# VH-VL binders against Imidazole glycerol phosphate synthase subunit HisH (hisH): the designs that were tried, part 3

Target 1, 225 residues: Imidazole glycerol phosphate synthase subunit HisH (hisH), of Colwellia psychrerythraea (q47xb5)
Amino acid sequence: MTSAKNVIVDTGCANLSSVKFAVERLGFEVTITDDITIIQQAEKVIFPGVGSAKHAMKNIKAKNLEAALQGLTQPVLGFCLGMQLMTESSTEGKKSSTEGNNDDNTSHIVPCLNLIPTNVEPLKAQGNRLPHMGWNTLTQVSNHPIFKGISEGDYFYFVHSFAAPISEYTIASCEYGSTFSAAIAKDNFIGCQFHPERSSALGSKIIQNFLELDSTELNQELVNL

## First folded at step 9 (VH-VL; framework fv_ofatumumab)

Design A23 (from hfw with heavy chain W53S S107D)
Fold by ESMFold2-Fast, scan of step 9:
Structure A23 (fold): chain C 225 residues (1-225), chain A 122 residues (1-122), chain B 107 residues (1-107)
Amino acid sequence: as target 1 above (225 residues)
Amino acid sequence: EVQLVESGGGLVQPGRSLRLSCAASGFTFDDYAMHWVRQAPGKGLEWVSTISSNSGYIGYADSVKGRFTISRDNAKKSLYLQMNSLRAEDTALYYCAKGPYDFVWGDYFDYWGQGTTVTVSS
Amino acid sequence: EIVLTQSPATLSLSPGERATLSCRASQSVYSYLAWYQQKPGQAPRLLIYDASNRATGIPARFSGSGSGTDFTLTISSLEPEDFAVYYCQQYDNWPYTFGQGTRLEIK
């Protein structure tokens, strides 16, 4: 029998070894798994993802992980696509703006896990190139415990063409042509649009804060921006 | 800089076997899905096989299923294609290709090698 | 199997002209469509992914559009180096499939 304190969910969509390395270099053990029992028994769950919401949801459903993930009561931290999968839906099939191309397609909604009641839509880049790729700052940061030692103006690494808008679930914001949610949270589910595993010392601090999280502090500090 | 270098191609008779290799560098090999894509002389591109970062998920085109085996050695940063029971229609330039992430069910190919030629004829 | 049909098979244009290449899928692939450029004797090069996103290093004159079953690759003003074969590829599901290619030739 395998028992794991910290788990990385294997959705088949992420560079899991890089996430594992980011955790292990902080002195924590972590197990990559798609085993429902091991995930449910873990104290901390990391939910990474890159790529498309539709393909990730197909993989989650194929592995019978949907109901298991929705029922988790321990802290869960999603990265990039992992954050997006925590929302109600993604309008992934809606065309993102490209330079000089105003063709618009408003169809194709991808239902996601519905853990945090917001939605993902094409980033309103206002003429800036997509994807939003590179280092950018957090413009507003809440008192959420994952942000201990992190301030407005701190740099994180982003690679995305879709984003959640500002809502009551926003715990950090970023600006790239428009203001969007850099991080969202509801109860035990926390998502970061940026990639902590690629964000140097500050990204490592996010991961460390999460792994050292006290659940009582989590419930107390979930505040609106 | 991402580099993919294929080797192992050659002239082979129908019914025999050949093993292709692909040496990868310039990226964290064990974090990405890897793929084989082929192109017959004067024809278009045909996907052959896919393997996830941990070899947990593997797929094949129907035309090669049961005859070809994809594998990888993450310590050596190498991808392989074992081709058994070769047929004339397997004659093609074989490309090693990298996916943009570790997702075998929905990948495009962001980097390609230069290919290795396999000719199946008597 | 999802079949991709590219048209025209051959497109003859002069430098400076706009090129419009079509790719049609036998069923919806949403936005899971990539475009590649292949020059003689070379491996394919990724141009566009997710129907409309330009790959790193690809000039702004290349743009992609469409969703569902109908997709377009546009080259706003042809340069001499753009004369090549162009392939679309869907990655909605296995098996991954490619179109048969559109040859863009100078004339």
Scores: ipSAE 0.000, ipTM 0.433, lowest interface PAE 14.7, mean pLDDT 86

Design A24 (from hfw with heavy chain W53D S107E)
Fold by ESMFold2-Fast, scan of step 9:
Structure A24 (fold): chain C 225 residues (1-225), chain A 122 residues (1-122), chain B 107 residues (1-107)
Amino acid sequence: as target 1 above (225 residues)
Amino acid sequence: EVQLVESGGGLVQPGRSLRLSCAASGFTFDDYAMHWVRQAPGKGLEWVSTISDNSGYIGYADSVKGRFTISRDNAKKSLYLQMNSLRAEDTALYYCAKGPYDFVWGEYFDYWGQGTTVTVSS
Amino acid sequence: EIVLTQSPATLSLSPGERATLSCRASQSVYSYLAWYQQKPGQAPRLLIYDASNRATGIPARFSGSGSGTDFTLTISSLEPEDFAVYYCQQYDNWPYTFGQGTRLEIK
């Protein structure tokens, strides 16, 4: 097949079967692909990811997807690491490793796709355990179209040690020792730190809202916190 | 094969307590949300309580909130329901049920135990 | 809370006939609806999830359809073991709720 309406980008770093299942159970067809032409011609692009930004960016570059992803004009929804890859950079520290004894000055910066002008930093958990793992609430939710039927206090599934801070691009927030961006957006690029494919009926509403999104809804108004 | 075996039911007087247990086998217990669903004699099904894979999220039906406490021990592959301040209306067969995911917000129940009977009467 | 209303309350049919059971939600549950079968003295058994997906081991004669507020469970040709009580359950919103059940009995 040389065409697909809905696409899941195969970066090699995601559990794509869970994402595909989440889309298909809503009655949508979706194609998992790393083919640049198919991705560019799709109406909707889902950009999932798990693991480290360093390994994901290495795979994206190895597949020659970097420029293609940066040039997308249709709606793109990133999950977890996919959201993080949409930022300018991710600061990956070693202080969360089993090795221990590493300070922030031994961290290195991983350049990402620079689609949304914010950065991913170690989560300021203020003594709480890392990763931030499990259900947690959205503390603030904008009127962005992705959140139709979603309210403050609604539970989503998180598993992360790094987060984007609150910025002009934040469209939902969450608190875990500190307040961070649960979701960010700029133009056609939307990212959520939580995993909609693992967040039950509410996560399914996020995916459905995205797949039913008219791209003109993103052009008419800026919707942020 | 997935198996869930409930125990701890019995006859109890109003105002007293019971602790139900559910022993799980045949699946990776710590990867799934677990639930309690009850059925009064001759009546339909009523959801009671739910707990996520790591106990990070817990929910209760309004009828039992403040009286019942759900918990789990992943090392023992066991689910529990501590039932305090029991009422005649709590009389039911209590089922342990497994969800298909590690979370609790939007779950259906893919496997059920045989149930344990709780009778609250004077 | 979302109320699920099942109809009819009792359905009397003969083996070999087609059974159609309805479940109506008080508000949209999209496709987040499951169907269960319960035989006397037994635990409920999952038949259908996400409105139309058959659970593992469920015979092809069982099918589910519908979305939004109106859902149907169909048994294309009744076998003797199919005479039981059937429940629908929504999981779009919490609390989780069940229909009151439809009793399928032999004519």
Scores: ipSAE 0.006, ipTM 0.486, lowest interface PAE 11.9, mean pLDDT 85

Design A25 (from hfw with heavy chain W53Y S107P)
Fold by ESMFold2-Fast, scan of step 9:
Structure A25 (fold): chain C 225 residues (1-225), chain A 122 residues (1-122), chain B 107 residues (1-107)
Amino acid sequence: as target 1 above (225 residues)
Amino acid sequence: EVQLVESGGGLVQPGRSLRLSCAASGFTFDDYAMHWVRQAPGKGLEWVSTISYNSGYIGYADSVKGRFTISRDNAKKSLYLQMNSLRAEDTALYYCAKGPYDFVWGPYFDYWGQGTTVTVSS
Amino acid sequence: EIVLTQSPATLSLSPGERATLSCRASQSVYSYLAWYQQKPGQAPRLLIYDASNRATGIPARFSGSGSGTDFTLTISSLEPEDFAVYYCQQYDNWPYTFGQGTRLEIK
């Protein structure tokens, strides 16, 4: 087993080849792995996922990755479900309707990695169709270094039914019936609700900004939203 | 009217290759994720592979991973499945199926083709 | 992988009767569950998605209910054309899986 500069965490929840190809197109090498030692020694860690938080957390625990991920000190970028797994918990539960109201007794609280102290809950879509699927704009964008070259009104691709609310950890927002966190960050952990690997040139810019990130740029005092 | 027409199936020896095609019409092909689902004789349905609208996301069932390759040509409105190192267990009717979204998340299959038969036998 | 178990394996009823078909998931799939009908020599036809939403063109006699691990497809009054095999499918997590099917047979 060799060390790797850039890694994609293999949680077993998704086929990760498309994320790997998005990174490689930018001229970077990247390794897909669930090896704790390789992940811990990497300079950059990408944490993608699709599906449910409950099943992803079960796989993370089965692979003994929970403590390893919680102890990472290098920059970590999560996409979609990967962002959601970085929170304290996800309130999973699907409404009988396609509306995003929170009146649902089938919801469960799923403990997640607790890297960023916010929570994921059903998106309050206010009658709009769920999932929130398609291109939508960032309504607020902080000066976080992953947003270098990104502005309010820029389009990114979303596909989700659950979201983190606006909080002190929000570094970009989006509106779909209600305002939610398009991206969140705390210390070395950064999560995007959108799919950068699918968001055309602007999505590639996010991935490039992350892979070129100097760890000193993650000083929280320099981030404003 | 949405139509999906599969072709390329046939009788093939174990270890050989086949390429399946699916011609789509009646919808904006470029806007939807596409999928392959198979059904062995007298058995139930098994998801095989999925591809997003722009080929940015691709997934495979563990049983075919490393042997099958899904691809699409949006200009030709066609979906493909390249099947290598075929095994007797791959014998099935292969359906081309459309998902309701442009991405691979949450695929239920709203339209299906009639299928193309693949028989792997000596 | 999430396993879907359908019951009964075979259900024998007469036209005009109510049919109740069950699908049980080994883990919660929330409401990310679809139902399909398949007749001999034909491709599957989507009946229900998101546990309870009828697909376009599906008659009102078909209804879906349930969430989490326990799901039901109900046909309120069977028509002759309803005798077929029915499959449930989950799409909460990869890999996407189907139940083994329930065969609805005329008594």
Scores: ipSAE 0.007, ipTM 0.457, lowest interface PAE 10.6, mean pLDDT 85

Design A26 (from hfw with light chain S31D Y91R)
Fold by ESMFold2-Fast, scan of step 9:
Structure A26 (fold): chain C 225 residues (1-225), chain A 122 residues (1-122), chain B 107 residues (1-107)
Amino acid sequence: as target 1 above (225 residues)
Amino acid sequence: EVQLVESGGGLVQPGRSLRLSCAASGFTFDDYAMHWVRQAPGKGLEWVSTISWNSGYIGYADSVKGRFTISRDNAKKSLYLQMNSLRAEDTALYYCAKGPYDFVWGSYFDYWGQGTTVTVSS
Amino acid sequence: EIVLTQSPATLSLSPGERATLSCRASQSVYDYLAWYQQKPGQAPRLLIYDASNRATGIPARFSGSGSGTDFTLTISSLEPEDFAVYYCQQRDNWPYTFGQGTRLEIK
């Protein structure tokens, strides 16, 4: 028996096979698609991403997915860049001088999907190596349903040089020279800066919690907090 | 379709400098991270350096850090490796390689050039 | 750094036989392992990425498997053009590292 009620959004720039494998290992069926109708009718949407916000947004716009993603009302889980694309904007790193002919263009702001009203900025690593690559702990964890069975001090895998700051949308924090949002959420949109598909049993638990998510439970938690 | 052509290799004495170039074609160069990987005669592969699409992220192997500088010119679709204070241990075939994405972390190398030979000998 | 150890160092087989090449990581690299083929005088060629995905144009006889620390490249039935050196590479952590290689020779 097959029922494809779970989808992974095909943004054209993500490693989709590893995410699909992580979902299927938990016993769930999942479809990789860029079809707007299939995405809109899904019960759960996974929004992975790798690379820069600039190129990911270019691909999303080229596939005519921007408005469709902004209009989703079912639970959506973004990983790493997927989380960053859920914000209002991302600051790209220092621009190459060959792209411009004057010194005014030293950084680039990339408009993103504006699903969660925070912004992504360069990680303030305070002398630590960038990217922040490797295992690190969650320093604070909210009671959000996605964290059922997960506690402060639990290890997750991170690979990033940009981060969302701590805000009212933060549902988990991490420290790497400075404190930043390990996960953010607003309404049906949930984003994790870490890679659950790479974070061993605890990462699998995040994916499982999402796929088993009760929308009524989610709404109750977010209203209470 | 994707082509990477390295140049600039040669015989050089220890302590001297050499600049390698890589000309790219057949893909949108400024959408991808680029890398240098070397191979000493009769030995295996060693990652040397990596650079993101916008030069915003750069990494080096510890063995070359402080001596080598990676750079790119997106308008010219070219990748460079400036090699200073060369040592006998830097003797190798140097490959220009393309990553599958615009970022530098978590890369594998989907296309490689033919390589350019650097020999550091007294 | 993550150390990748390939075994055997040399594997001598005949065309038509099955080849099994091993790559072991000093710590978990999840599924973030690639395999390359290199023939004498040529650049490496990507065969497999993310443990089990065949790269474009790679024949079906090549397959990859494994996760965590233990990975295998299998060639189901060797063709004459398959005799080469094979390298594994991890993309999980910086610095990027390669195995020392397995040389596949005609017996």
Scores: ipSAE 0.006, ipTM 0.558, lowest interface PAE 9.0, mean pLDDT 86

Design A27 (from hfw with light chain S31N Y91S)
Fold by ESMFold2-Fast, scan of step 9:
Structure A27 (fold): chain C 225 residues (1-225), chain A 122 residues (1-122), chain B 107 residues (1-107)
Amino acid sequence: as target 1 above (225 residues)
Amino acid sequence: EVQLVESGGGLVQPGRSLRLSCAASGFTFDDYAMHWVRQAPGKGLEWVSTISWNSGYIGYADSVKGRFTISRDNAKKSLYLQMNSLRAEDTALYYCAKGPYDFVWGSYFDYWGQGTTVTVSS
Amino acid sequence: EIVLTQSPATLSLSPGERATLSCRASQSVYNYLAWYQQKPGQAPRLLIYDASNRATGIPARFSGSGSGTDFTLTISSLEPEDFAVYYCQQSDNWPYTFGQGTRLEIK
């Protein structure tokens, strides 16, 4: 058996090496793994993702990770697709360019891990180009501990066509034709729609804040916007 | 007119390295994801690697993961593929291809270069 | 990964005839399917994207249809320059995959 303080969950559909490098450049060790025992015993879990929620969920189920991830009690941080997998479901199978098209095909709905009870839906870009790609600002930022040193107006890197709406779980917002959740949280589960690993110094600050997180800070009701 | 020109192919021994380049013109290179697709002699098409506009998103086929590195230089309007630990099964014509979006998800390939030949043999 | 199976492997026809090429996916790709034409010694050329949208500069005789797992490329009246290999590609999920190709040849 091997133990690891910080782990990156191998979801089988993301460029995990970029996330590993972002953690390591801050002076932390981190292990990429799909081993249930190592994940469960870790002090911090990073849940990355790029690609399709459908493909990622298929891999999670094939690796028997679903129940293990749902039972985690230590801090967990998801990036982009990783955040979306934390929700109840995603409609990621649809092209966001069809946001004005009323398609009733429910085969596009992908059940996810349901760690944070909100849903991912097509981004209402209101004529702006999809995907929402590039640098954009946080319009509201809660006093959640991952945002220490982060302020409204700070730039983060986004690339997505689907988003979680504003809800009681929103800890940061962003605007791109409509307002959506830039980050969500419930208890020990925290998700960022943006990519901290690609967001320069401010993204590094998010990762550092997470890795240095004290569990007592999460018990202070710091997640409400 | 969109133009993609590959270079850097050649004959290389197994276990060695080779670096492919792709020079782009006729479009705003910085606004699009770029891809490498290969074709072995007499065979079909195989996706190799993908990179987003700003290198924020990178993906690889399982057959090349850990051996190949995709990169881009937006100032030079160039795409690269660093190929390490080459194997006989990497022998193929390598195409540089443009995606329709700045993002790598949901991609098809709207423009292709002429390809550069990589032969792994002694 | 999603496997795409094309049929027939070879289709032998004469100019003026209608060609119908099939692509079947191992699981639903919705409408996220593209078709390419490749002539000997040339790079592939995009014909159709998102199942039914004709790419810029592609003649009206080319059309695509289908959704889910079953897709068709139709050439309504073959011209001499249409004899080539045709590939389908799914754009739904990472990793991207192609069919094995259908060779359209002169009878």
Scores: ipSAE 0.006, ipTM 0.439, lowest interface PAE 11.6, mean pLDDT 85

Design A28 (from hfw with light chain S31T Y96L)
Fold by ESMFold2-Fast, scan of step 9:
Structure A28 (fold): chain C 225 residues (1-225), chain A 122 residues (1-122), chain B 107 residues (1-107)
Amino acid sequence: as target 1 above (225 residues)
Amino acid sequence: EVQLVESGGGLVQPGRSLRLSCAASGFTFDDYAMHWVRQAPGKGLEWVSTISWNSGYIGYADSVKGRFTISRDNAKKSLYLQMNSLRAEDTALYYCAKGPYDFVWGSYFDYWGQGTTVTVSS
Amino acid sequence: EIVLTQSPATLSLSPGERATLSCRASQSVYTYLAWYQQKPGQAPRLLIYDASNRATGIPARFSGSGSGTDFTLTISSLEPEDFAVYYCQQYDNWPLTFGQGTRLEIK
């Protein structure tokens, strides 16, 4: 039988091996798959992504995964782009002339999965270098079960130029020129802007907390910031 | 198949500018991050700059920040490196390189051009 | 900046021998490590990515292993064309960095 307890969704994106390694290091088995039936029957779904929302959504649609992902009722954890794909849309914004040419300065809106009703927009870095790349701290952390053993001031690895703003769905925040959502959640869908698979022991704790989640813990009302 | 052809290198005096170009073919240029990697005579490889498929993510080595500008024209399937305020230490063979994905931070380099030589000397 | 240290700097071997090249990272790069071969006058060629995956067209005698901070490139039985400079490269964090190279020389 091809059923799996824990799955990593294969959207055709990079770096699936690091996510699989991070899970297996914790003593869990996990299967990388794009099979709709296996994904729907899994107890836990990890939804990683790197790259652009446009490319990822193209791959999701090509694999007929859009409706399947939208219908998931078990816990789902998205990383980085995976979190961004859980929103209503991603807006790339216009590029400045100092780092692009006029032909490449077109902003576009990429419709995403609309699992969590917020949007991704260009990070307001206020003169700080983009992408926001490297280790940075969580400035506020909710009492969400994903954050058991995680505190304000804890370091996580970020690499992004786009972010979800602070909203009612924010469960952790970070500051880089402006305050943005380090993590968002609604019902069974949880997204982290940071990369737990690259965030050392604390990132491993996020993954462990997710894989050890009792589904009844997410059936409770979420505690937001 | 995949082909990357650099041009624009040459001998240039310190303080002047030079623009490198890379013409890509044999793959969907719009779907991949592109990079510049250089190699000084007799030395190892040094990453210079990177740009995502849509130019949304751009990075530079500290040694070139404020002086070099990476850009791409997806319609022309071309990558560029505008090099200003050139220094003797910028003397190197400059390679155009393709990443395996559209995003830059997870990039290794699956295809390389032959390189174009930049010599900064008086 | 993540520093990659390759050892030995030079390795002198004969055809038919096994070559073992090491790459040590100053901090964990997980499996985000690639190996390249560069012959004189030529561009680098990708050999291994994600620490252990062989690139398309690369002979089976090349293998990579390791995770975290310690990585190894192994050439099981050297062919004459394998005498070249080998570089490791990490892509876990900015800036992207290369090792200083190991020169594989004919003894």
Scores: ipSAE 0.006, ipTM 0.527, lowest interface PAE 10.2, mean pLDDT 86

Design A29 (from hfw with heavy chain V104T, light chain S31G)
Fold by ESMFold2-Fast, scan of step 9:
Structure A29 (fold): chain C 225 residues (1-225), chain A 122 residues (1-122), chain B 107 residues (1-107)
Amino acid sequence: as target 1 above (225 residues)
Amino acid sequence: EVQLVESGGGLVQPGRSLRLSCAASGFTFDDYAMHWVRQAPGKGLEWVSTISWNSGYIGYADSVKGRFTISRDNAKKSLYLQMNSLRAEDTALYYCAKGPYDFTWGSYFDYWGQGTTVTVSS
Amino acid sequence: EIVLTQSPATLSLSPGERATLSCRASQSVYGYLAWYQQKPGQAPRLLIYDASNRATGIPARFSGSGSGTDFTLTISSLEPEDFAVYYCQQYDNWPYTFGQGTRLEIK
């Protein structure tokens, strides 16, 4: 059997090749896999994704990855959908009785991995176009190790219609009609709403900081947003 | 096999409305993003609109924004394009196209219907 | 929006020859580029996605390469059925955009 130091979890999403290329250009080897044993034995785990939480969670459960991901103790970095899957749940649908629908008035809540105790909800864009697509700034940035060399006002690439609100787990914020979590973290689990693999030199810095992360750095008391 | 069959095209006067439909078969419709792409006579391809599997992500070309509305009915395995305030510039063959995933971002078009012709003329 | 420029506008070749078609983006699209073939009176057909992956059922003579802003579609040995219009499309950002097309015509 072979093992890998760095892995990208294969959740069946479209973003895997761009993430792999972003890692490799920094001089690191990385393996895309859905093998539970390889994932569990890796030193660093990247959990990327774009798309719907419902479809991603269905794939995770079909591959028997749910319990394995929940039990990871090494550093894990999620991008976009990957960050959203780390929360307790995601709201994926609009339900409206104003259109004359007599459907069940239940929430379109998708249970996620519950690694970080927050939730994903529709972004309150206040009339701005959805999805939130394009370059935008980090309005607040904590002293978390992944932000070494990153400052407030730095630009990252976003593409999303759902977001986690500000909470005790927020390590960076962004504003687009309303303020939301650009990144969240708890213990070994770190999630970015933006796409570092597409965010130029600064995005590469996030990935590099993560891959060079010393496990002892996560044991330090950090300033919260 | 994957099949997409468009209908609803025709000759309409400027300022009027038209509704296009696309009937899908041969795949699990509910698992994929769907798109409309048009082609004016003798010209190239222009993306018009996109909708995710659950209608949670929707996008429009600037040329049609505010006038066209994309929607889908997963139970009927159908995609729609409601076209209001039609202009001569909307004259084109309208294709229904399937994305490879359930989301709209980062989508190419792996299957296309035959298209339905919309002519906007007095 | 991201503008895709295809060259040449028209390429005249004979069966058996190699065809090389170019697509240039106004800004980096990384590898988020697809190629389509369209024959007269027909819908477009996907040939290549993610710059270099052949779609299902596409013959091995078709290959794609490139990254960033410069992309190439190569047909290693033209068959009579390959004379058509070819479009590139980027899906890096909205709005999705297509190139103006390259017409491959028989000499």
Scores: ipSAE 0.007, ipTM 0.527, lowest interface PAE 10.4, mean pLDDT 85

